# VHH binders against o26223, part 51

Target 1, 191 residues: o26223
Amino acid sequence: MKLLWTSQHIKVTVHIDGKVSKMDVLEAIKTRRSIRKYQDREVPEELIDKILDAAMCGPSAVDERPWHFIVVRNREMLEKIPEVHPYGAMVKDAPVAIIVCCDSSLEKIPGFWVQDCSIASQNILLAAHSLGLGAVWTGVYPLEDRVEGIRRLFSIPEHVIPFSVIPLGYPAENPGTRDLFDPDRIHLEKW

## First folded at step 19 (VHH)

Design V6
Fold by ESMFold2, fold request of step 20:
Structure V6 (fold): chain B 191 residues (1-191), chain A 121 residues (1-121)
Amino acid sequence: as target 1 above (191 residues)
Amino acid sequence: EVQLVESGGGLVQPGGSLRLSCAASGFTFSNDDMAWYRQAPGKGRELVAYISSGGWTDYADSVKGRFTISRDNAKNTLYLQMNSLRPEDTAVYYCARGPHESYIDYSFDYWGQGTLVTVSS
C-alpha cells in the first residue's frame, strides 16, 4: 500500500493479489512487438481472463460492445488454423489463440464494428505484453477466404464475423524496436 | 542508409545445392524480420522463406524441406541454403527486410538488387 495524496479524505492505492504490473503504459505501447515464437509453457486461465477483461474495457461506437472472443487451446484446432489462414503459420506453435469476432446482432449503429473490434484486438496485444506474454495480430477480416475459412473451422454462425486471430504465449524471441516518430505526419492547426 | 547485398548465385545442375548470403547494413539487423523472395522470368515475385528476429521460420510450399533460411545476427547476414535444386527454382533471388509491424501478410519495405540462380544441365 502506498498513499498517493492526502487531504480531508485519504486516497490509497492498494495492491490486490500481491502482484501489480510496473510497466508504464507508454513503455508498453512502444515496446510491444509481434511475437511468433513461444516457449513450450502453458498460459494460465487467469491471465487469459485478465487479457479479455482488458479487451472489453475499450470504447465502442455508442457503447455497442459488439465483440465476442473464442479462446482456442485444443491442439488439433490450433494446427488447422494455418490451413485457412496463410499468415497464421505460427498459430500451430502457440499454446493458445484468441479469435476476436463481431456479433452483428449487437451493432447499434452500422459500420463501426471494425473500429470496435480493432480496439479490442489492440488491447489484447497490450495486456498480453504487460503480463509477460507475446502475441501477434493475424488479420482475418476483410479477407473473404480467411473469414470463411475461420468461420467454417470454428462453426461460427453467419451473423458473427471473425475479425482477427491472436496467438499468444510466453515469448521465445525478443525483437527490438525502431524509432518510428515522424514529425512530417503531424499537422498543427490545419493540414 | 539501408543496404542489402545478395551473393552466392550461379549455375548449378538439377539436384545440386547453393548457399545464398545477404550482407545487411544501415539498420539494427537483429531487430528485424528478414526474408528471401524470388522472381522467375515472366513471373511475379514470390516469398521463398521468412525468418523472424528470434529465428521463427516459414516457407513456401514449393521449397519446404529443400530450402533452409537462417541468420547470423552477429555478422548481420541472412542465408538461404538451397538443396535438391530443380529447374523451376531458376530465378533472381532477393533479400528483403521486414516492416516494423504488419497484421495481414509478410510485407517487406526494402529489397536488395538480387542474385541469379540458374538450375540447368
Scores: ipSAE 0.512, ipTM 0.797, lowest interface PAE 1.7, mean pLDDT 88
Fold by ESMFold2, fold request of step 20:
Structure V6 (fold): chain B 191 residues (1-191), chain A 121 residues (1-121)
Amino acid sequence: as target 1 above (191 residues)
Amino acid sequence: EVQLVESGGGLVQPGGSLRLSCAASGFTFSNDDMAWYRQAPGKGRELVAYISSGGWTDYADSVKGRFTISRDNAKNTLYLQMNSLRPEDTAVYYCARGPHESYIDYSFDYWGQGTLVTVSS
């Protein structure tokens, strides 16, 4: 990735993994896989901004948009996450992670924030994939030990609920696509 | 009912070869990621080889270049070809199925009963 610069006379061009990112939305949905191995390569803050912009485009209950995001790049903090999130071991190897949180003071209808934050989390995965990055959703809520551990580790206030931790980076694995379509799960007109 | 049945273990001389098989039933084998793990005496289980549903493979450093994981989706069978075997490869080998796309647990959630491989002269 080229370094970004600003000049009085030069337009800035950003290359994502050396290429202009172009991906059809159905292709992105079908080809996205959980990526748990990452290259030793920084993720530019511009890409994180694009991912979070996409995350915030999701619908939410009565448009409440209850989400907050913590961007974690600090190596010592990333290395501590597995101590409170045992199935998040790959986070220590990621250049960056995003913690998706609900701010309960933004809820307008109680009990829908889980759907809201799930939508934002999936959008992060798809946006990262479309930009040539790999990511994985590691669940926090509703597992109480993980919720309390992440809250303690990142000084998250009691009215804010950590929902997921999403490590991401340039992928160092390629699991391939799967054919998971199952017509027996489709019910026409009635159950 | 998910079942994974390993076979093909045995006693083999150093430098020899052995092929493990894992017969799978009770699920759509072609849709799942699969792995081989091993457990040496006094040690925990460790990943040996992984193959995704799409055929991408990965190996522990200690076996790379000597072991080959493969799958035959028509026969619902996972294989591990082990070449240039060393005494350090002695272990019980387990076939594993896991939901690679799980957002709460990366680990494989179904294990076979294991097959013993002993490498000694």
Scores: ipSAE 0.446, ipTM 0.701, lowest interface PAE 1.4, mean pLDDT 87
Fold by OpenDDE, fold request of step 20:
Structure V6 (fold): chain B 191 residues (1-191), chain A 121 residues (1-121)
Amino acid sequence: as target 1 above (191 residues)
Amino acid sequence: EVQLVESGGGLVQPGGSLRLSCAASGFTFSNDDMAWYRQAPGKGRELVAYISSGGWTDYADSVKGRFTISRDNAKNTLYLQMNSLRPEDTAVYYCARGPHESYIDYSFDYWGQGTLVTVSS
């Protein structure tokens, strides 16, 4: 039985009139794209708070919640991030970036913090999108040069590991749609 | 079948200009990120320029201010305008199709055959 998944093009109608239409979770997931171009517009603190709240709502290993977040709005610091992150060029143009970090001292079980911070990072992306913002995950860990670069730049203590840098802003680009569903990756009952 | 065909390479004097083109087919061009790479003799392949499906661009430091990547979605064509060419820009230039989403470096899954750019007096 070939499940003909009709790719319903979910047109995210970004209502311009400041009313953040409630986007359901599936819509957010399906329509989210990496946004690397931003408007010259500040992101309200209220939205950042909502995003960070969402970032902390995901599960973690044994509920260890090892994540910390650095909210960066300082233009000088934003402009320096690309110097230590070769693929972070867009950060300099973002009004704000969130750096997701792991406090290793909060780990209860070693090694699961990557999953924890990944969940937090993804929630940031989804929340941002649902709020009418654009964001992109720029990976830091486990690339040593990036980790150390970000560490130095933000004076992050040794027991804290920078994981991702996520610039945020009102989107100034409209990426194409994604069709990433692959039925070949689905196995029933067994491989 | 995905195809990328580069053109526009050639011999140019230092300080000269070239415009490379990449004709894309076999996929929805407008939905994909694209890039130009180059490989100089005896060197590894390096990223030259990147353009998102939304039009955001990034460049290698060595070409910033000199090269411009652009796209025409209606023509399924990627471009690289190269100005103020230098001998060190001599390389085979490749068009590449990028991933839909990546949270680290740019990764590309399809490449053209390349076009040779030679900058020499």
Scores: ipSAE 0.635, ipTM 0.835, lowest interface PAE 0.7, mean pLDDT 91
Fold by OpenDDE, fold request of step 20:
Structure V6 (fold): chain B 191 residues (1-191), chain A 121 residues (1-121)
Amino acid sequence: as target 1 above (191 residues)
Amino acid sequence: EVQLVESGGGLVQPGGSLRLSCAASGFTFSNDDMAWYRQAPGKGRELVAYISSGGWTDYADSVKGRFTISRDNAKNTLYLQMNSLRPEDTAVYYCARGPHESYIDYSFDYWGQGTLVTVSS
C-alpha cells in the first residue's frame, strides 16, 4: 500500500485585481517575508477567516489545540499595542492584528503550548502571504512586560497567555528574496 | 567578509545637521535589515533608527522627527540624516546589519567601527 503522500499543496487562490494567483505551499514558505508596512486598505473578513482556519490546522502536543485568537481591528486598540510592545511599532499601521494566545486550561501536557502557538503563528504568516497579505510575527511570550501589557490591554484572563501579536495587511513594501539555505546545518545520519 | 564602514561624523553645533553614511560590503545589502545605533560616553549602546529590507522604518523616541534613516541599495549604502542635533546626541554612531527574519526585537549581527558625532557650542 504505497501511501501516496498526496502532498496536499495548499493552493491558495489570491484574487489580485481579478487574476487568481495560485501559490503553492513551498512557494509560500520560500518567498514569505516579514512585512511591516501596509497599504491603507482593509483586509476582508473572508481572508481573516481563512488565515484563522489555517492557524488551527497545525499539529499540537497530543492534539491539545490550546490556542485562542484575538482579532483586533479597532484603530484605538491597534494604536495602543506599541505602548506595551516596544518592537510592535508597525501594529499601529496595520488594518488588523491577530493575537495568538494559549489557554493553559487546555494544556494536556505542560510546556508544549509554546510549540503549539508557534505552529499556529507560523501558519498565520504563511496563510497571509499566500493570500497576498503581509504579516510579521512580533514576539510577546516569554517577555513578562509584553505579556502583562497585552494581557491588561485586552483583558486577557490569567490562565490565558498572550504569545504573539501578528499585524496583517496588504503589503506596502517588497522585501527581496532570500536564500537561507545552509548546507552546514544538515547532518547525514550523525552529527 | 561582511564589512560596515561608517562615515560623516564630526563636530557640529546644537541645531546643526549631519549626514552619516555606512558603506556595506560582503553581503546582499538589499536583503537585510539595517540600523543605526549610538553609544554615548559612559552609556550603553542604544538603537537610533531601523530600516527593513523593504524600507519600513522605526526610530527611537528621542530622535523621532529629527533623524531619518534611508538606504540606497544600488550603492550598498545606509544613511542617517540627523537634523536639529542636540548635545545629548553626542555619541559614537554605529551601523548594524540585521538578520533576514526575526520574531523578537531588532537583532543585529554585524557592526561597523563607528563614527563620532559631537554636538557642542
Scores: ipSAE 0.619, ipTM 0.829, lowest interface PAE 0.8, mean pLDDT 91
Fold by OpenDDE, fold request of step 20:
Structure V6 (fold): chain B 191 residues (1-191), chain A 121 residues (1-121)
Amino acid sequence: as target 1 above (191 residues)
Amino acid sequence: EVQLVESGGGLVQPGGSLRLSCAASGFTFSNDDMAWYRQAPGKGRELVAYISSGGWTDYADSVKGRFTISRDNAKNTLYLQMNSLRPEDTAVYYCARGPHESYIDYSFDYWGQGTLVTVSS
């Protein structure tokens, strides 16, 4: 058993059979940070598949599962995303990005697709982190200019709504720790 | 109490250089994203440069290649190296803190009092 250290001090245990041990769920949640700097290293397709699998494992309204995913590796396309997405500057330097979309034709109850795609997006972030990758959620919806910009770039049909762009890669930065717990936000039994 | 104190502003000729500093206190500096903003006379406040807690940087198009944001976590200090200054860079420059996480844009919750940079011949 070999231990690999990532730039984020994530211990990755590589088993003799080539399997990578993942961190536990709470660790992933607590230690995850937005990563905007990436190594010049490709992300294996196997990891992307695992991330996308995780993205599809969350709940949705009446199990409507309206999400679609565009996996972008083309350098030219990655470089164009920041032109229509001001908060997406890091995308041009990422080896891959996932665009989370909603197919409105799959909606069973109007409006819940935002929650559905949010759950999918967060699962992508957590899965990426647990696999030793870094990612950041760059919001697209509901900003009209970003929605239409991404739509045009990727020829997304009118009934499909781009929701988020998530660049990811092996992290090349080490963000500080977070302490976001606020007991004042917790109410017992009543407000 | 959170405190951000900018320094290093002044009068400089076009083409000149200036280095701004922001001394941070009252919070764990190394954990937070930081940014420089500026506000020119009669204009709104605009983002100039951003630096993550991990050291990733982003710049406004107008300052790319000329300005460099950096941080020294051991000194709790944020820097802005400004080269090839132009008259249009004249503004009050503000140091800003936060947030830990955002998925839509750069948003900051605390600001210094600012330091004036004047670029004039």
Scores: ipSAE 0.593, ipTM 0.819, lowest interface PAE 0.8, mean pLDDT 91
Fold by ESMFold2, fold request of step 20:
Structure V6 (fold): chain B 191 residues (1-191), chain A 121 residues (1-121)
Amino acid sequence: as target 1 above (191 residues)
Amino acid sequence: EVQLVESGGGLVQPGGSLRLSCAASGFTFSNDDMAWYRQAPGKGRELVAYISSGGWTDYADSVKGRFTISRDNAKNTLYLQMNSLRPEDTAVYYCARGPHESYIDYSFDYWGQGTLVTVSS
């Protein structure tokens, strides 16, 4: 495949493979799985930008948009996350991780930031999957020891709350899915 | 029905080795993460080793370098190779099937009946 530069350089005629297609949103939702094994392959900054753009497209309570994202590529920092996150062992093997945080100074209504950051975190997972990456949400909030450990490790200020750590990379595993549809959870007209 | 059947436990001397097996049925084994847990007398269950569907592994600190979890997806079988056994490894060992998805911990849907490992002189 040939690429176009948008700078003043012109090279290579672009040929678009007719087999390239975008993943359908329902397919993405149904097929996304937590990926904990990654190729030794760098994730381009451009893909991280697309993922974070998607994260910020979610709704938030009264449009408060309280989220901040820490992009971590430094190997020493990635290797320290499992020291304060007991179930983040795979983070040390990821080429990059995104820490989703709430800046409480941006809250317009206290307490809805959890929903806001959950939406952003899930959008990160779906966007990564649609771009051919694998990711896993490793929960931080509301587990106090994890919150304080991550805050300390990344010098996160008191008014900012780390919510989740999401390692990602090109996947080196392909877990399957289960049929999870449960009609007993569906109520028509009333409970 | 999901069924997990452990085998290979027994009495061994300190420094010895055992290999545990877990025969799985009633689900698509290759789709799921798996784990070994253990429960010593009078203690709660603790994670020993975890293996994802694609072979990523994680171990309790107390067993790193001594135990190896593996799986044979063609035979629907999970294994735990235990080397350099110590009296502290004495426990009932359980095979466990992981969840579809969880974001806070390695949770598990199903457990086997367990196989007893006793390490003593």
Scores: ipSAE 0.489, ipTM 0.780, lowest interface PAE 1.7, mean pLDDT 88

